# Designs tried in a protein design chat: VHH binders against Phototropic-responsive NPH3 family protein NPY3 (NPY3). Part 19

Target 1, 272 residues: Phototropic-responsive NPH3 family protein NPY3 (NPY3), of Arabidopsis thaliana (Mouse-ear cress) (q9fn09r205to476)
Amino acid sequence: DWWVEDLAELSIDLFKRVVSTIRRKGGVLPEVIGEALEVYAAKRIPGFMIQNDDNDDEEDVMEQRSLLETLVSMLPSEKQSVSCGFLIKLLKSSVSFECGEEERKELSRRIGEKLEEANVGDLLIRAPEGGETVYDIDIVETLIDEFVTQTEKRDELDCSDDINDSSKANVAKLIDGYLAEISRIETNLSTTKFITIAEKVSTFPRQSHDGVYRAIDMFLKQHPGITKSEKKSSSKLMDCRKLSPEACAHAVQNERLPLRVVVQILFFEQVR
Below, E stands for the ipSAE of ESMFold2; O stands for the ipSAE of OpenDDE; V2 stands for 0.75 times the mean of E and O plus 0.25 times the DockQ between their complexes.

## First folded at step 11 (VHH; framework vhh_enristomig)

Design f4 (from d1 with G54S D55G; at its last look DockQ between E and O 0.44; V2 from the best seeds 0.00; counts 0 for: pae E 4.4 > 2)
Fold by OpenDDE, look of step 11:
Structure f4 (fold): chain B 272 residues (1-272), chain A 118 residues (1-118)
Amino acid sequence: as target 1 above (272 residues)
Amino acid sequence: EVQLLESGGGEVQPGGSLRLSCAASGFTFSSYWISWYRQAPGKQREWVSTIYTSGSTNYAESVKGRFTISRDNAKNTLYLQMSSLRAEDTAVYYCAKETWDSGEFDYWGQGTLVTVKP
């Protein structure tokens, strides 16, 4: 709608008032409100569309924080009112601007409801400066937790098991890819954190465990100094019976894997 | 023998759409990371998108929201749906098979040219 662009020219206070008035009068779809918010964010939040590390002015950060918090408070309650991508952008910005915990929680909740729509890049959220990791891995854990919580709630409401399984399968794929990628790029990823995240989706339905195997292998490759116990624990995240022939061929030659796992793979190949 | 063959390139106007294909043989896509790269004239090759073994996807920021990577395992074919094309998207697009080690590639296609011009 043409008026959405015009609204993006307003100050945040005026924008809020106008949108509130529109909502009170009724007749505007929540999706349109969501669109207005997204357009406003894109225009008014620096680096919103393309994350730039240049948050140099503290005063500017405070202003942006306030703006972002206001936008989050304006989000329509309807699940389909905003896209997962927009929510992810808001979350990334909220972390960058150090927004309040309540706003981050709300965004995490909403993203959790739509987590299957996210891609791996969406989950690569930069941590605040000064941390042990470049990326905020904890927030991904939170997103998964929210997803699980929401899924459980749906189950209580007699939603078809099939839909939930499909959603879980998609989230499993997402997290498998994420774990592989984060293992590659985040050198300070702890074994505990890796396992914790992987365990959250370990029971989700998967056609193949090739994805999780690659994640494990990537992690092991980047962590040559981990203990035997940790290696064992990490390897337990995959079901050797659900590996493709190509994955099996790689795994049996993989010196990073525990010998027990290699033997298991060989055994299962023989019985196929 | 592993082979990758890109197709679908051509000329398109800004704002237009194209769908690229990468036909693979000699291996199963579902077992590997497969990526799209592009190289513009006078520029270095750059990463565009990856589909992971799990089926999840990742995109360069420059193409996020406009490009979609997908695969058909039955056809052993990789796709790149490109929309809202821009002049800066002009490049030779390559399909690449990654090894089990991320960031390493053992096979590249010959590429397909995409030209975005008014």
Scores: ipSAE 0.891, ipTM 0.955, lowest interface PAE 0.4, mean pLDDT 92
Fold by ESMFold2, look of step 11:
Structure f4 (fold): chain B 272 residues (1-272), chain A 118 residues (1-118)
Amino acid sequence: as target 1 above (272 residues)
Amino acid sequence: EVQLLESGGGEVQPGGSLRLSCAASGFTFSSYWISWYRQAPGKQREWVSTIYTSGSTNYAESVKGRFTISRDNAKNTLYLQMSSLRAEDTAVYYCAKETWDSGEFDYWGQGTLVTVKP
């Protein structure tokens, strides 16, 4: 839709008026409204997309915050009107421009509804100033909670279990990868936080626990000062019976793992 | 024997597009994280993008929105679709097989040269 690009030339006040009029008249799918918002954001928010960054040097933070909050307020309620990638870009911008808590919560809720569409890189969101960690781990925890909440609602309404199981499997893989990557790059990640996040997806279906093993091992490698009790707690996240032969071969040689875990792996391989 | 063979490099105009390929052999391709790295003349090698075993991706900030990493497990091939190329993208591009568990590298290829004309 070529008119979408033309609307991005308007001031935010005119853009809002035009989009509101289009929605009131009807006959335009919410997905097209979402596209209009995405194109506008790409053109007008500095750093939103590098190749469309027209506003780097000429807008203050307060103006950008107000623009962003206006765009969030205009998001259509329909789930499929906007992509998860767009919502995550809005969330990252909302942290950078210090948008209000209500806007951040709405974005988090919407991202949670579509979390299986996210990539590990998308979840690496800078923490607010003064936080303990460089990356905001609590916001990812919130996104997972929102996903779980929406999945429970679909289960209650007797929605298709195959669709929900596929979504859960994809989110489990995503979070396993996220935990591995955040463990590598975040020096202040606590054992409690690692376990808390991992447990939220621990019951989700997985074909293997190789991803969980990778996350645990990366955590242990990058946090060598943790106690034996903490190593034990982290290692309980993995079901040794669900490791592939390749993962088992690696794990039995892995000095970072508690000895009891290595013994369990050897035991289950012998009875297999 | 593990082998990683990059191809698809060449000379391109600014704003142009190029698709790099990396043919992998000698290991179970789908079981490992695979990454693209690049090294410009006189600079340190820098990470460009990773594709995880889940199919999920991550990108360096300098290439987000312009580059797309993908893998075809049936063909044991990694791809990097590069768009909106700039002079600063000129480099030798390498694919690399990361270790099972830590983001360290076992093997990486000989590289393919990408030149973006000024």
Scores: ipSAE 0.315, ipTM 0.714, lowest interface PAE 4.4, mean pLDDT 84
ESMFold2 (binder alone), look of step 11: mean pLDDT 79; pTM 0.795

Design f5 (from d6 with K64E; at its last look DockQ between E and O 0.78; V2 from the best seeds 0.00; counts 0 for: pae O 2.2 > 2, unsure alone 64.9 < 65)
Fold by OpenDDE, look of step 11:
Structure f5 (fold): chain B 272 residues (1-272), chain A 118 residues (1-118)
Amino acid sequence: as target 1 above (272 residues)
Amino acid sequence: EVQLLESGGGEVQPGGSLRLSCAASGFTFSDYWISWYRQAPGKQREWVSTIYEGDSTNYAESVEGRFTISRDNAKNTLYLQMSSLRAEDTAVYYCAKETWDSGEFDYWGQGTLVTVKP
């Protein structure tokens, strides 16, 4: 809509007032409101579309924080009013600008409702400077928790089990990919954190455990000094019976895996 | 035998768009991570994008929001939709198949040249 672009030229206060008035009058779809917010954010928040680390001015950060918090407060309640991508961008910015906990929680909740729509890159959220990790891994855990919570609520409302299973399967794949990537990037990723995140989706339906195997392998590759116990615990995250033939062929030759796991794979291959 | 064949490269003006394709054969396409890399003249090869199992994706910061990686499993073809192209995007673009050793690639295409110039 042509007016959406015009609204993006307004100050945040005026924008808020206009959008509120439009909403009160009715006749505008929540999706259109969402679009207006997204366009406004893209135009008014530096680095919103492309994360740029260059915003070093504290005053600017405060202004952006306020702006972002206002936008979050304006989000329509309808689930389909905004895209997962937009929400993720808001969340990334909210962390960067150190927005209030309530706003971050709200965004996390909303993202949790749509987590299957996210990509691995979407989950790479930068942590505040000075932390042990470059990326905020805890926030991903939060997103998964929200997803689980929302899924449980749907189940209570007699939503089709099939839809939930499909969603869970997609989220499992997403998280498997995320774990592999974060293991590659974050050399300081602890075994405990890796396992904690992986366990969040370990019970989700999967056709294949190839993804989780890749994640485990990457983690082990980056952590050659982990204990045997930790190696064992990490390897337990995958079901050897659910590996593809190609994955099995690789795994049986993988010196990073516990011998017991290798033997299990060999055993299952024989009975296949 | 595993084969990767890139196509779709060419000359484009800044702000323009291109779509690259990578035709894959010789392996179960859907089971592997597939990535795009690029190498500019005089520079090292750099990672551009990866599509994971289940079609989750990741992008280099330099291309995020402008490039879209996708695949058609029925056609065993990987795509890279490039938009808002910049001069710095000029490079030979390569398709790479990842091994089961996470983070490593065992097969590369011959590449396709993308030139962004006025």
Scores: ipSAE 0.251, ipTM 0.671, lowest interface PAE 2.2, mean pLDDT 89
Fold by ESMFold2, look of step 11:
Structure f5 (fold): chain B 272 residues (1-272), chain A 118 residues (1-118)
Amino acid sequence: as target 1 above (272 residues)
Amino acid sequence: EVQLLESGGGEVQPGGSLRLSCAASGFTFSDYWISWYRQAPGKQREWVSTIYEGDSTNYAESVEGRFTISRDNAKNTLYLQMSSLRAEDTAVYYCAKETWDSGEFDYWGQGTLVTVKP
């Protein structure tokens, strides 16, 4: 509330001391601590709301890295204390300021707990300068792996079918959208990486494979130099029997698809 | 037949807010990815925001944090809540149903004009 905004004026060292004291005394919900961290980050981290790559001063980078690592260390452990969006902004900043592996692992774990709450735009994270790709695809793969690991534990313990299926269904939709968008904007996206990510959520419940088809078609459209073998491998990701009538109608006219796939769609339409 | 009808545009002061609506007919939003675009006088249309299946979103950098895309599937209506409006947000705003191969549109609304006074 009021004191949260006032704390954002403090140096990071004073902020940490005050927040630590408040936590030790108790009586403050973890969500309020999370709010304080979010307000502080928004005020004190340059470009926190929108990632950029224009900082090249080593001393400035080191100061921001230290600030960011301190904020990550202060995150309350309670799942509800911070939003997925805030965690992803922290992760984006950790890439920009080259934070250590421990901080990235903790952020990835926390994001994985709540991945169904993420947006496609959240996952479009720029890679460090000089990498093979403009966007960091490996970091998204890590987030999906964390989600899968945690849902496998819930499947083994004691989880309602509806709750678990809803979470997986939402992540499948999220990743279909992500694959389409990253295919559109990342010219160096390999067929292997596209398939690897798609396969991680391939068993999740979906009402149809229309989203998978959209992602495959975008990949083919934006990467016309891939081999026929690569087109075949990518196209196997969708089950053409699970395409809606509208998707089938589009796909049979789609010259980007391997002929074998088009024949399979037509065959399925004949037996339906 | 698919139709998209935008409304809610108008004249506002800098820093003001507007909510744009896009009523859809002939299809249900839940089956498609739907976007807002805008076109300032003499410029090409530019992408503003997309809402995906499952209501995940993506925004252009110029509007992120100020605009919110949403939809109400029961009313078959798309919304764009615009806040902290600036002079450079002046444009005709369109909602668009994207084709299967992003970057080509089957259907395009008539547009609604937003004017932010200098």
Scores: ipSAE 0.539, ipTM 0.806, lowest interface PAE 2.0, mean pLDDT 84
ESMFold2 (binder alone), look of step 11: mean pLDDT 78; pTM 0.781

Design f6 (from d1 with E98Y; at its last look DockQ between E and O 0.03; V2 from the best seeds 0.00; counts 0 for: pae E 11.3 > 2, placed apart)
Fold by OpenDDE, look of step 11:
Structure f6 (fold): chain B 272 residues (1-272), chain A 118 residues (1-118)
Amino acid sequence: as target 1 above (272 residues)
Amino acid sequence: EVQLLESGGGEVQPGGSLRLSCAASGFTFSSYWISWYRQAPGKQREWVSTIYTGDSTNYAESVKGRFTISRDNAKNTLYLQMSSLRAEDTAVYYCAKYTWDSGEFDYWGQGTLVTVKP
C-alpha cells in the first residue's frame, strides 16, 4: 500500500500515533500493520536489512534502541501479522542495540512460534562486542525453548499431533544445520553449550541423523582437545541406526568418534 | 563418480527472475550438503547459498530474500530460484557438494553463466 511508504517518513512518535489511530478505527488488517512496521524499520534502523558493525555513536545507539523498542511494542498480536524474517531482524537488532530484556523476550516468544520458518543464517545472531563468542548462542537456546513451550501449548489445545511432529522435524533439521555451522565458525563454542542446544531437539522426530552426525563431526574436528567423556556425550546425540549408508561409511573410518560408536555402527550395518 | 551439472543460466533484465538447476549423480544426493557459489568477472568465487541435510538452508547476505535454494531428492537436482536480479548478480554460478573427509565443498561443476543487464 502506498500509504505505508509515506508513514515511514514520519518520526517514530508520529508514526506510533498514526498507526494507533488506524488500529483503533479498524478496517486495516494486522498484516498491513505488520508491513508498515517492517517498512519503517527498514528505512529508519541503520543496518536493519544488512547487519553492519558501524554503530559507533552511543547517542545513536540509544536512539535506535528506543526506536526498536517502540516498534516491538507496536507489533500486532496476531501470529500471522508479521513474518519470521522480520522478527529475526528485530531480534538481531535488539541484541545489537542492547534493547530491554522484555522486548527481547517478546521477540523470542514470537519467533519461537514460527521457528520452523527460520533458516540457519537467521540463527546466526551476533553477540555484543566483548563477549566470549562472536555469536549469541544463548539466544538460540531461548528460541528453541520458546518453540517447545509453544508446541506444548498447542498440544493442550488439541492440535493435531501430526502438525506438531512436522514442525518439530523441521526445527530439528534447522538446529542440526545450525549446530554444524556454528561449530565450524565459532571457535569458542563450548562442549557444554553444544550439547545443551543439541539436547533440546534430540527427541524431535528425524528420518535421518546425518545432520546430527555432521554437526558432531564438525564439532569434534574443531575441538581436538576435548575429553573422552565429552566426546562420548557428544556422540550420544545421534542414533547410529538412523545414519545413511554414506554417513555410516564415513563414520566407521572417523578417528574422532569414540570406538564404541564405531563398533555400534558396524554392528548395525551388518544387521541391515 | 560424482558429477554436478549446472544449467539454467542466461541473460535477464534487472528485476527479473531466473531458475538454475544442478543435476547431481554419483552419490546419495539427500545425504550431503550442497551449495551454490558464484564468480563474477575479475572477482573471487563467493558463497551464495547452502542446503543442508534435511533441507535447512543458509544464504549470503547479498542474496538473502531474493534467492531460494531447494532440491528435489527424487530427481537428484538442486535449484536456485533467483528473483529481483541485479547487475551485481552477474556471474558464473557453480554448485558444489560437501565432502565428509575434507569438511569442505568440492566436486565443482562447469558452471552456468548468469548475465543481468538492461
Scores: ipSAE 0.286, ipTM 0.688, lowest interface PAE 1.9, mean pLDDT 90
Fold by ESMFold2, look of step 11:
Structure f6 (fold): chain B 272 residues (1-272), chain A 118 residues (1-118)
Amino acid sequence: as target 1 above (272 residues)
Amino acid sequence: EVQLLESGGGEVQPGGSLRLSCAASGFTFSSYWISWYRQAPGKQREWVSTIYTGDSTNYAESVKGRFTISRDNAKNTLYLQMSSLRAEDTAVYYCAKYTWDSGEFDYWGQGTLVTVKP
């Protein structure tokens, strides 16, 4: 809407008053309120489009923190009001500006409701400086936990349908891709963390396990010092019976895989 | 933008040979799995052959010993040398690029028709 651009010129206090009044009076779709928030964030939060680590003024961080916390408090509760991409950008900013846990929990809950809409790049969230890893893996684990919790609630209400299974399938693809990419770029990714994340979506439907295989192969390639036990544990994540012919052909030549797994793949190819 | 352009199809007698080409652009050609698939009229799409990042190759059982996949990384071109052709090889042949983001072959060419006369 044209009026949302005008609102982005206002101070945060005046913006909040105007938006609150509009919401109270009604007659405006939640999606329009969400658009107003997104336009405001893009204009007023430095680097909102790209997460960065360059904070050279503690007072500026405090001011941006307050701005961000205000915007999060204003998010409409309706799922359709804001995009997953916008929510993830808010989450990235909340890490950069050290926002309170309450705001991060609400953002994580909202992202979990629509995690299937995310891309692998969205999940590559930089960790705070001084951490063990360059990328924040725990925050992604939290997002997956929120998704799993919410899908379990829908399953309990016996409202599962093809849409719910499609959502799970999309998240499985997303997380398989995330595991492959984080394995490639994060040298301090532990075997335990890799497996923990993979197991959260292990029961989700997949057309094939090629994505799981790719993630395992990348992890093994980038972490050559792992033990035989860790290698075996990682390899158990994939169901060899669900590998495509292309993936099977690659895997049987793959010296990074445990020999037992290669033999198992050959066995299933022969007897199926 | 990823582009795959097949060529080299045509009509051939049983026992004959054809060489298919797939010109690729928009990605680092040597870094991806690239495959040939085929689809006969009224049948589902069938995997034929794959060349991997290490240049190892594999083939469907129905074409082993008759087809050879190869590539020229300097020309960004994938090849399928087909020999001892049979009527069952009649199909539209596609080249496909494996994508890491989807975990599937998501980029396909338009296909090139191979007809083996009865």
Scores: ipSAE 0.000, ipTM 0.306, lowest interface PAE 11.3, mean pLDDT 83
ESMFold2 (binder alone), look of step 11: mean pLDDT 82; pTM 0.826

## First folded at step 13 (VHH; framework vhh_enristomig)

Design g11 (from f2 with K97R; at its last look DockQ between E and O 0.80; V2 from the best seeds 0.74)
Fold by ESMFold2, look of step 13:
Structure g11 (fold): chain B 272 residues (1-272), chain A 118 residues (1-118)
Amino acid sequence: as target 1 above (272 residues)
Amino acid sequence: EVQLLESGGGEVQPGGSLRLSCAASGFTFSSYWISWYRQAPGKQREWVSTIYEGDSTNYAESVKGRFTISRDNAKNTLYLQMSSLRAEDTAVYYCARETWDSGEFDYWGQGTLVTVKP
């Protein structure tokens, strides 16, 4: 909409007042309000579209933090009003500019409502200035927890099971890809953290466990120093009966897997 | 026989758009994680984008917001929609599938040349 671009030229205080007045008068869909917020953020927040690590000006950081907190406070409550991608960009920016815990928690809750819309790349959120990890894994764990909590509430209300199953299936595949990517990148990713995240989605419906196998194998390949017990625990995340013939053929030759898993795969291949 | 056949390359002016296709055969297309790579003359091959099972995506920073990876599992075809093209996007573009050896690629296409005029 043309007026949303004009509003993006306003100071944040004026923008807030105008948007609040428009919302109070009615006649404008929440999704249009969400669009106005997204356009404003894209224009006014440096690096909003592309995350940038080099922002050393303390006054600039505080100004951007205040702007982000104001935008979050203005988000319409309606689920359809804002996209998951926009919410994730707000979350990435809030980490970069060290926004308050309340804003981060609300963004996480709303992303969890729509987690099936996310892409693997969206979940690769840079860690705070800490230096030892590249990506913030704990925040993704929180997003998964929010998704699980909200899907369980919908199940309790006897909502359509097909809708929840489709959403769960998409999140399971998303997390398989995410786990593979953090396993590739993070040299110090613990077996406990890998398993904890994977278990949150392990019972979700999947047509095959080929993606789970890829994530497990990437973890084993990139972390060769883990114990036999850890290898066994990681391997339990997949159901060998749900591997495709191609995945099984590879897995039986895979020296990274525990022998017992290889034997189990061979046993199930005989029935096939 | 596994095959990956890229097409859609050509010459384009700066700011222009192209759509690359990668026709796949000989494997269960939807089950694989598939990537686009590119290689400019005299440069190392560079990762561009990956599409995962379930069609979730990831992009190199240099192409975010300008390129879109997608696939049509019914046609066994991977796509790369390129927009806002720049001179530095000039390269031979390859599609590649990730093998079951995680992080390794066992099949590559022949490549399709994209030239963005200076």
Scores: ipSAE 0.602, ipTM 0.838, lowest interface PAE 1.5, mean pLDDT 84
Fold by OpenDDE, look of step 13:
Structure g11 (fold): chain B 272 residues (1-272), chain A 118 residues (1-118)
Amino acid sequence: as target 1 above (272 residues)
Amino acid sequence: EVQLLESGGGEVQPGGSLRLSCAASGFTFSSYWISWYRQAPGKQREWVSTIYEGDSTNYAESVKGRFTISRDNAKNTLYLQMSSLRAEDTAVYYCARETWDSGEFDYWGQGTLVTVKP
């Protein structure tokens, strides 16, 4: 809508008043309100669309924080009112600007409701500067937890078991990809954190464990100093029976894997 | 024999759209991670996008929101839908198969040229 662009020219206070008035009068779809918010964010929040590291002014950060918090408070309640991508951008910015915990929780809740719509890059969220890790891995755990919570709620309300399984399967694949990438790029990822995240989706339906295997292997590759016990624990995340022939072929030659796992793979191949 | 063959490149105006294809053969296509790379004149090859198992995806920041990677496993074909094209998107685009050793690529296509010019 043409008027959405015009609203983006307003100060945040005026924008909030106008949007509130529009909502009170009725007649405007929640999706349109969501669009207005997204357009406003894109225009008024520096680096919202493209993460630029150049936000060196503390005063600017506070202003941006306030702006983000205001926008979050303006989000329509309807699930389909805003895109997952927009929510993720808000979350990324909220972490960067160190927004309040309540706002981050709300965003996490909303993202959790539609986590299957996210891509791997969406989950690569920069941590605030000075932290142990470059990426905020804990927030991903929170997103998964919210997804699980929301899925359980849906199951209680609707007999749509099939839809939930599909959603879980998609989220599992998403997290597998995420784990592989985060293992590759985050050298300070702990074994405990890796396993914790993986375990959140370990019971989700999967046709193949190739994704999990890749994640495990990437992690092992980047952590050559982990203990045998940790290797074993990480490898337990994978069902060797659900590996593709290609994965099996690679795994049996993989010196990073525990010998027991390799033997198991060989055994299952022979029984097939 | 493993083969990757890119197609769909051409000239397009800024703001335009283009769809690239990568035809794969000689391997189980659905089992592999496949990526798009591009190399602009005088620049280094850069990562553009990856499609993982289950069709999860990742994008470079420079193309996020404009490009969409997808695949058709039945056709053994990878796609890159490009929209809102910019002059800086001008490059040879390559399809690459990632090995099971993560981070390594064993097969590359010959590339297809995309030129964005007024």
Scores: ipSAE 0.847, ipTM 0.938, lowest interface PAE 0.5, mean pLDDT 92
ESMFold2 (binder alone), look of step 13: mean pLDDT 80; pTM 0.796

